# Miniprotein binders against SET domain-containing protein 9 (SETD9), part 31

Target 1, 299 residues: SET domain-containing protein 9 (SETD9), of Homo sapiens (Human) (q8ne22)
Amino acid sequence: MPGRLLRGLWQRWRRYKYRFVPWIALNLSHNPRTLRYVPEESKDKVISDEDVLGTLLKVFQALFLNDFNKQSEILSMLPESVKSKYQDLLAVEHQGVKLLENRHQQQSTFKPEEILYKTLGFSVAQATSSLISAGKGVFVTKGLVPKGAVVSMYPGTVYQKYEPIFFQSIGNPFIFRCLDGVLIDGNDKGISKVVYRSCNGRDRLGPLKMSDSTWLTSEIHNPLAVGQYVNNCSNDRAANVCYQEFDVPAVFPIELKQYLPNIAYSYDKQSPLRCVVLVALRDINQGEELFSNYYTIVS
Key: E = the ipSAE of ESMFold2; O = the ipSAE of OpenDDE; V2 = 0.75 times the mean of E and O plus 0.25 times the DockQ between their complexes.

## First folded at step 16 (miniprotein)

Design R2 (from J5 with E16K E23K I24R E27K R42T K44T K58E E63K R65E E70K K78E K80E; at its last look DockQ between E and O 0.88; V2 from the best seeds 0.00; counts 0 for: pae E 1.8 > 1.5)
Fold by OpenDDE base, look of step 16:
Structure R2 (fold): chain B 299 residues (1-299), chain A 80 residues (1-80)
Amino acid sequence: as target 1 above (299 residues)
Amino acid sequence: KVRITIEGSDPLKIRKIIDRAIKRAEKLGGEVYIEIRYSGDTWTVKITVEGLSEEDAERFAEKIEKIAEKLGVKVEVEIE
């Protein structure tokens, strides 16, 4: 009996060590490329919050238009000005396609990854990491990611500094720590999955979902919601992405909140919803794996 | 609907019950929800399981009670 438990623990440890903050901290001296140096006067932002917001709105609007026929219940709850805006956008898209479509059948609905590609010029997906012990990684599957592009989102339940994460933290390699000590639990399994679903159910307003829960499944509606699977850089694999914190503004379109892969643990809405995006540090070609820098050192 | 209330001060025993409840409910095709509270030295964890048959709900309840008893953890189970 003991030898199977030890093998199970060792296999878990081999996957866990690459995401376990204390292990990374203990191995920083052996892996200096995991550090990002930021000047003391530099905001730890690679792009503006406006550029992050603009990208998210562009992608989420394209997702919403792509499945517009499924949005009838949501549309019924929106102001007429918002309904008309989406009808006009859909009419313009259909006119642009009719000019091209003298040849092939209108695919009325695309996969979320194809919408991402059409909208941003690239797509990303989970696959087996090139790092033998890492398990899953994230790859550019199609197109070119330009430097400064939002390439992914870190999904999960958002915890303020005072909020209890004890049970969720036990053996969990998917807890992200923000600079201000906000925590994001990006684990798609067990208690973490159940906590996220519970918060998602709590905050739902009839047909209006206040967050995406599909990142917990095989049928992902937001193709960016894979950032928890991005592996840390190493001496052999330089970082090509970094983490950036983004607070969702209060004016964020209610019909597009269904694509936000984050939810607050507490119902207390005094704080803006924290998201974490991954931003490209350079141009990233098709077929490349995404590697993040894990620590920012302010110098 | 099955509602489980777990109370106790030993978080490692409570976590073992939670993990077994989740795993069993998911295996039976149930939807699982959780609420976690802490006050003083005591954890209160409410697990709700939806979408079980009456027979599966009863078998689920009995199994959680037997796990809780073996761990010496207070558990209340309600079937609605």
Scores: ipSAE 0.786, ipTM 0.945, lowest interface PAE 0.6, mean pLDDT 87
Fold by ESMFold2, look of step 16:
Structure R2 (fold): chain B 299 residues (1-299), chain A 80 residues (1-80)
Amino acid sequence: as target 1 above (299 residues)
Amino acid sequence: KVRITIEGSDPLKIRKIIDRAIKRAEKLGGEVYIEIRYSGDTWTVKITVEGLSEEDAERFAEKIEKIAEKLGVKVEVEIE
């Protein structure tokens, strides 16, 4: 009976280890000398913020157009110039669909993962990890991920350095710590889920959704929002993605905010919304699992 | 609609109440919303549960009040 309890506790600790590892546990697990050194300036910036923004806008715009028939209330709130832009883009899309796929008609809508593939040339999804006892992981399900591509986003409620995080920090393997002390709680269950959902409802402006809450559900609208399930690298599983912090600019298109899988805990909007993307460190083939390089560097 | 207000300085006891409230409300098919404030070494937590029948709301409220009493935490429960 005691041995079964210890094995169960070890398995729970092992799952926690593959998300975020305490300094002491990491030091006991392997020799830190095997970890590569990354210069301070490049630790969290593999590609420019402009490239991150451009990729997100491209993907979110494609997702918006794919769901255009259900966006009527949001469209009614947009400036006429922006609304006209989407009407023009739809005209091109309808013509292209008929030319490329003779059977497809205006009535066809694609699943979000298919839109991701059509937009970036690859798709990702969560599935049972190739590491036994690690629980879920994230895989390239279709296509090829080129080096430097934005592959995923780390979802969750964002806490500024000065904000107290309750209640959810103990025993939570989905807390991402940014370099400046900003925290993102990517747990999709329990109090973390309820907090995110409550903030999402708080910030909603009529039909305008200021963040994506669907990453908490079984029907994800932003297929990039699975980054909380990317496992850490190990000695026998080299990292193929890294985390990159990104502050959302204040002029980010209002109609596309519904796909941002992050929301600030505080009403106070003095600071930009922090997002975290995962960026490919090399080309990643179909079927590969994503592994991140997220360790505390030891002396 | 059930509204729960929790006040106290012990976050571990408050978290236990929150976790039980979420678990029980979801088991009953309710939707849960939460607001957490911290001021003067005191946590104030407001939980709203929607979509419960009147009978389920009364049973839920009684269970939450019972666990709060056992933990010595001040809780106010209101059914609308």
Scores: ipSAE 0.484, ipTM 0.847, lowest interface PAE 1.8, mean pLDDT 78
ESMFold2 (binder alone), look of step 16: mean pLDDT 81; pTM 0.745

Design R3 (from J5 with E16Q E23Q E27S R42T K44T K58Q E63Q E70Q K78T K80E; at its last look DockQ between E and O 0.53; V2 from the best seeds 0.00; counts 0 for: pae E 1.6 > 1.5)
Fold by ESMFold2, look of step 16:
Structure R3 (fold): chain B 299 residues (1-299), chain A 80 residues (1-80)
Amino acid sequence: as target 1 above (299 residues)
Amino acid sequence: KVRITIEGSDPLKIRQIIDRAIQIAESLGGEVYIEIRYSGDTWTVKITVEGLSEEDAQRFAEQIRKIAEQLGVKVEVTIE
């Protein structure tokens, strides 16, 4: 009985080659001006994977150094060459600070959004959307976002093609569908939250976190991890970001994995971890809300 | 620790148990963990709840058994 309904909904989602499965499954019409046609073989990439990786490493390193005093157990597990790298970076960072035997102010801990601004020249954050019925949105709160910049990341649990996404898909508007059928569940509530947290705990190696779970909380450590709240474009609000898929390379620094807001559902799968970034399609001014195109057509 | 194992073919009924278990356990301050598997048209769900007092764990386990009985879903609930 209810099993037939759920299988029918699941099959409906599989027939649609769109990035937001639950939303598109309930909407049979499309605005032609909001559709973006891309050949599947082009992979719909605005910037290179190397540029995405470089940006993420730069931001995650800055976040790591900002919390360096809390990283001692992680540092003890790293090769000496890596520890020396961070000690050198801290020495350069402290040039303008009085460091002789002063205990009450040697390095202040900044909020993650301030680190983002210092690193990339802009900050983003969620707030009430400028669209009446959209609830939350994501805004450029400080600085200027240049065209081609990585602006945000779509968080969530990653399901490989043909892995059953149960129960999490029922009534869930935060399922993102990658071009190859990989799914990302960006819902920060209910069963989705519990699944992500369970996978995060499963994959943890002692003090080493293999993913970021703080996007599920009110105090996020990776300020890029707000992409699930970027709203769909419309005739009145043209898209200013697009989604770009990125597979995390196997050599990704282990101490920085704690900032990746994605985790694979299957522990025994050896596929690269899929992440999705949001990339600016034009310069985006301070105060502007981010809008993406939920409907990317693959030929 | 409370461990719940659910096995069945009706995902809507199983989802109701999962949602209720999360709601109750978190209201008691428990930490909830879950693993979901699907094979042979059968779903297997394992829920672990940590951080409950012995009294709360017994009360929680009884509530889950009652909900499962009302839905006609077989569950195994153990306290360790």
Scores: ipSAE 0.578, ipTM 0.883, lowest interface PAE 1.3, mean pLDDT 80
Fold by OpenDDE base, look of step 18:
Structure R3 (fold): chain B 299 residues (1-299), chain A 80 residues (1-80)
Amino acid sequence: as target 1 above (299 residues)
Amino acid sequence: KVRITIEGSDPLKIRQIIDRAIQIAESLGGEVYIEIRYSGDTWTVKITVEGLSEEDAQRFAEQIRKIAEQLGVKVEVTIE
């Protein structure tokens, strides 16, 4: 009996070490590729916040349009100008499709991954990592990820530096730490899942979801919401993505908030919602696994 | 609707109750919500479970009470 428990703990530890900040920090001398060097004068951003926002809006708008027939309740709460905008966009899309396909108007709702591919030229998904000890990884499943593209989002509940995360942190390998000490719990199970759903329920405005909760399921609506499964780089696997912090602007379209895979733990904070995106450091081909650099060293 | 209120100073025991509550409720097809508060030295955790049948709610409540008793943690379980 004890040998199976020890093997289970060891396997968990082997998976956890790739995400566990203290372990990575202690092993920096053995894995120098886990470090990203950033000049002191440079913002720890690979792309602008505008480019991040533009990408998210582009993807989320495409997702919204693809599911437009399911958005009737949300649409009913939107200003007429916003409704008209989406109707016009749909009309243009249908005209474009009619010009290309002489064939029947089956409003084929695409899968979210197909929308991602059509919108960004690539798709990503979870699969078994090439690192046997890591368990899950994230791969480019289709297309080419260009350098500087937003390739994923780190989902989860967002905690400010002094907010209580004690229960959620116990044995949790999916806590991401921002530079400012903001934490994101990207665990899709147990207490972390329940906390996220509780916050999601709290912040819901009738039919308007203020965050995506589908990343907690197998049927994700935001195909980018897999960033918690991106493994850290190693000596054998160079990083091809980095983490970048992104604060959601107050002007973010309310109808598109349903695709944000993040939610604030606290209700009362007028602070912008922190997201973390993964940005491609190079072109990434179809079939490649995503590997992040976790640590930024300001030089 | 099942409401569980957990009060105590031992967070590891409280966490065990939370984990079991979530597991059991989800296995029964319930939807689980949680609120966590800390004041002084005492944790107060409120778990709400929705979507259980009356029979499942009763079984769930009894299981949670038993777990709490075994751990020596104060738990109030109400069915609404």
Scores: ipSAE 0.820, ipTM 0.953, lowest interface PAE 0.5, mean pLDDT 87
ESMFold2 (binder alone), look of step 16: mean pLDDT 82; pTM 0.761
OpenDDE base, look of step 16: ipSAE 0.818; ipTM 0.953
ESMFold2, look of step 18: ipSAE 0.540; ipTM 0.872
ESMFold2 (binder alone), look of step 18: mean pLDDT 82; pTM 0.761

Design R4 (from J5 with I14L V45I; at its last look DockQ between E and O 0.49; V2 from the best seeds 0.63)
Fold by OpenDDE base, look of step 16:
Structure R4 (fold): chain B 299 residues (1-299), chain A 80 residues (1-80)
Amino acid sequence: as target 1 above (299 residues)
Amino acid sequence: KVRITIEGSDPLKLREIIDRAIEIAEELGGEVYIEIRYSGDRWKIKITVEGLSEEDAKRFAEEIRKIAEELGVKVEVKIK
């Protein structure tokens, strides 16, 4: 009955109104801090695409090396030069740790959040928001996030401007809109979860995963893949992060694509895979919640 | 493997069947996949559920037929 669907959607809308684009737009007049002012001459990018890429490659390489024993099937499909590169990196890591750890049994595998901390000097996780009505939020769990750091990724299915998102959009507060009109569905439940898994299954090349699907679960492999839970800033909570668009280059390592928390809705597209990262606007201390500016106004 | 195909023009009824199909399949421990198509006048949605026992597949099929009948939506169900 349509009345049960509408009640379910309205209850979900109440819990996630702070992420729902139309609600933010309607409340902009009441929450002027939700606006990011960008000068006309300013590129919307806070950091270079090179800095974004460098950060993602650094994190994903560290995740790959940490789980290297489970990568045997993927490694078998890679060129010998790529296999040798990872073997050399492991040999260097084991030599460095043997010099430091005369006493403690090396944990052979760390949690993804521990790898993030070792690699970037901080970790992030999803927890209950300090804004009770927002439900979930994202926090710095360990270390210091420096200004200009990539602190998270917005996961989900990527839709080009003319692709059908109609069913997925009904009562969905997790649709991110890029400046060019590309949409990212970051919803981890229901039809959105099923659509993402369907695209992930389509694009898989044997052992080679072309995207991360673990962000749909409690056991995430990419600890950055929580950006859909970052709440928007308010008058009471200033933004400490912003969104930045990033197109994955064609030369992106195939063995590291398994950590990309995004997938294209359509396969037949010559367009690069759009990601959205969150970038720190200032230094962010341990225990702080992440708050984003959602709207960029070019003045 | 269970495949359901639903067809109709009412997007709210189709969304209700999709949501219920996902819920029932996940409760039964199945993996759900979806394909959505639009023909210009009607939506055609294919839902595939994998990992169900023969008994659970029959149960799933019957529940979806009942929901589709109650909503007045055309449904085809194939167990493979």
Scores: ipSAE 0.765, ipTM 0.935, lowest interface PAE 0.6, mean pLDDT 86
Fold by ESMFold2, look of step 16:
Structure R4 (fold): chain B 299 residues (1-299), chain A 80 residues (1-80)
Amino acid sequence: as target 1 above (299 residues)
Amino acid sequence: KVRITIEGSDPLKLREIIDRAIEIAEELGGEVYIEIRYSGDRWKIKITVEGLSEEDAKRFAEEIRKIAEELGVKVEVKIK
């Protein structure tokens, strides 16, 4: 059974070996998560790129300051104007910590999900889905998600349309397809995990990590990076988030790149790094599960 | 540090060795890295495993060579 289907996909792959590195291995179970229909291009831009960027910078800066005691090598590589910014921000943070009178073991005593809540007014986490057969899902665990908020990010290795994803794609329900054909492999296990880790190590500049690898572990540092577990909507489960593609601008602060849960498969930096955020389509209350517009292609 | 180079054209055999190498290395507590290239109707896959003891590295290398022989896949294993 699987061997014959795999051989068929492999033979198609061989036919195109000199022209393309084709994306030819689909999820063999035909999981709708890897296929989508977006009837209007405007639905992919619910909020501006400026608003996405502003939100990510706000969250990532808060995460960086929460872990500041462990950032000394990174700080030594930053321009003085940037170092002064973080020293000023820490002065404001110390005033807030003094009011709470926390005496935890380290500056990073707040958990990342607590930082998310303090920053955006809500937190999210994975848990068993309310869908009987879906396995994991993503829930609002604290607070209220306002309409238009960035609520999650789709993690994973980013492939341009001709880059080799064949082995990664076999039996893999976590491959996200962008509108322009860019692929993101959000699988946190097996070969997909190893590929992401390898690219992360390749791109590191000494102590500066150019992407977040902790979404592959049990202790994630960017709590937004759970979007691969958001299930698609259905007749019984209306969508409350949508996917929005975001290209990371060249001016993105280098010290905050450690929280981006995406990395390009190719070392060639000709294209900006693609990220995908999940944006709330309406207010989402505490305890609700996230469901995306991830429609099955009908034929 | 153990380096495995796998080369071939049969995707079923290649996927099996890749999956098995990752599983064994992670069970032994090794940190795994991979590079995948495709050219000339063949795949060339490099797997690097770090953090294994000398004893575990030898066991890993022997097990991978055994699997490669059973599948008829060309592999080169170096312990560095």
Scores: ipSAE 0.585, ipTM 0.879, lowest interface PAE 1.3, mean pLDDT 80
ESMFold2 (binder alone), look of step 16: mean pLDDT 80; pTM 0.736

Design R5 (from R1 with R37T Y38R; at its last look DockQ between E and O 0.63; V2 from the best seeds 0.00; counts 0 for: pae E 1.53 > 1.5)
Fold by ESMFold2, look of step 16:
Structure R5 (fold): chain B 299 residues (1-299), chain A 80 residues (1-80)
Amino acid sequence: as target 1 above (299 residues)
Amino acid sequence: KVRITIEGSDPLKIRKIIDRAIEIAEKLGGEVYIEITRSGDRWKVKITVEGLSEEDAERFAEEIRKIAEKLGVKVEVEIE
């Protein structure tokens, strides 16, 4: 169908056009640039890739330790040096638990959002947006988010540049478009949900999960994986987070990959896995809703 | 488990079948898996549904065959 092919190319061009136009305007404007932290290592980035990695490792390790009694099958497949690391970390945690028991506190496995708060000093969650008719939004539920903090992650199936995305993209407002043309489909329903879950099952190595599929459910294990619910800024609501792209390094701990809310559509080891984090543009107080400066292209 | 193979060149009709398949399978409590491939202007979609009773699997298969016939889309449905 020649008309369908031309329409497909037009849709991709329209997405690229709108994605780059706001980005160019923001980067050329002196005032918008002064409102954002841009590290010298990364063009248009607020924090370095090393800072993103460090934050994710800290949160994912805390989530892993919190759920440690359910990780025994995974641990049996890891090198002894890695097991020893977690046994040492557990020894420190056990000492803290013993002190709390002396004060007659009941200890139990914490909910993921409490682990986030204990680890980063804040927690976020989805709830009904403060914008009428916007549906869901993401709020700071506890603590204060400092400028430059990683606040959330954009989940979904990752499609390489020019890789064909099936027709779930029509009427899908959760397609995130990276600067280089990589697409992330963050829709947690319908075809998008089934595609992600199918890729997750494809890549699983026994008990080792290579990505997080719980963001598709009502009980998410990675509380950062709610970024698809962050609404765009408007004239009445200035952006307080921005999206920042991050390629997962090859040395990423295999036992922590279960918390990465992204998976490549093609089984392809030629490119690193792309993730997208949301980074605070200023201090964000408890109770505030998150708003981003990203424009979504709808086909 | 039920396996559905859909082939065709009209992706909007194929999407309607996929959407219906997911809707019915989830209502029946089945687990759905999908693989989508493309060759030129043709799409091939494999859907696998697990966890259905024999009666639910037959009902599911009949519903998929009916919508495929209505849309003029070739499907193969097998129950294992």
Scores: ipSAE 0.541, ipTM 0.871, lowest interface PAE 1.5, mean pLDDT 79
Fold by OpenDDE base, look of step 16:
Structure R5 (fold): chain B 299 residues (1-299), chain A 80 residues (1-80)
Amino acid sequence: as target 1 above (299 residues)
Amino acid sequence: KVRITIEGSDPLKIRKIIDRAIEIAEKLGGEVYIEITRSGDRWKVKITVEGLSEEDAERFAEEIRKIAEKLGVKVEVEIE
């Protein structure tokens, strides 16, 4: 019996060893391509927070307009100025489509991946990794990702340095560590899934969801919420994306919070919600797998 | 509605009960929620399962009592 448990642990270790800080530190000498060098004076940001915010608002607004008929309960809770804004945006979109649609039936609702493609010029999805041992990976499924684009989000429960993550950490390869020591649990299974759902239920204000929980399911509403499956670069596969931290501003539209794939473990009104986005380091073609660097070394 | 309260100092035994509770509840089509608190070296874990039939709730409760007894962990189970 012990030999199967050890083999299962060793296979899991082989798949997930890359995400453990101690293992990465021990193997840095064997895989120098896992390192990103950032100048000491450089904020470890590839793009501005404004560019991240602008991208997220653009995508989430397009998702919200695409399923607008399902948003009636949310809309009823919004100020009239916000309702009118979305009605005007829909009217403009329908005028643009009517100019094209002298031919084919209006698909009234698109899949989230098609909305991503229409909005950003590319789409991403989970598939089987090109790395034999990695299991899942993330690919550009359609279009071209330009350098500096937000290409994904790392979903999950956000933990401050003082918050207990002990149970969630046991055998969990999906814990991301921010530079400031904030942790994000991107595991979509077991205790981590249940913790995220519990926090999501806690923070819900009637019809207003304060986070996306659909990333825990097969029916993903935010198509960017796959960043936990981006594999790490190797000597054979150079990084084409990096992680970037993003704090959600207090002025973030309440109706668009339903698409944020992150939630705070504790309800702290004083701390901004930490997100982690993946940013393209170069142009990435259709059919390419996304590979991240593990470490930023400030030099 | 089923409420489980787990108390103890052995986090590895508590984790086994949590994992079993999640597994059974998901198999029965229930929705699982969790609250984790720590006081010194003691853990208190509250699990809530919603959407079970009365029969499935009793089956679930009995399976959790059995694993808790086997592990020597204090567990309280309430069905509402």
Scores: ipSAE 0.760, ipTM 0.934, lowest interface PAE 0.6, mean pLDDT 86
ESMFold2 (binder alone), look of step 16: mean pLDDT 81; pTM 0.748

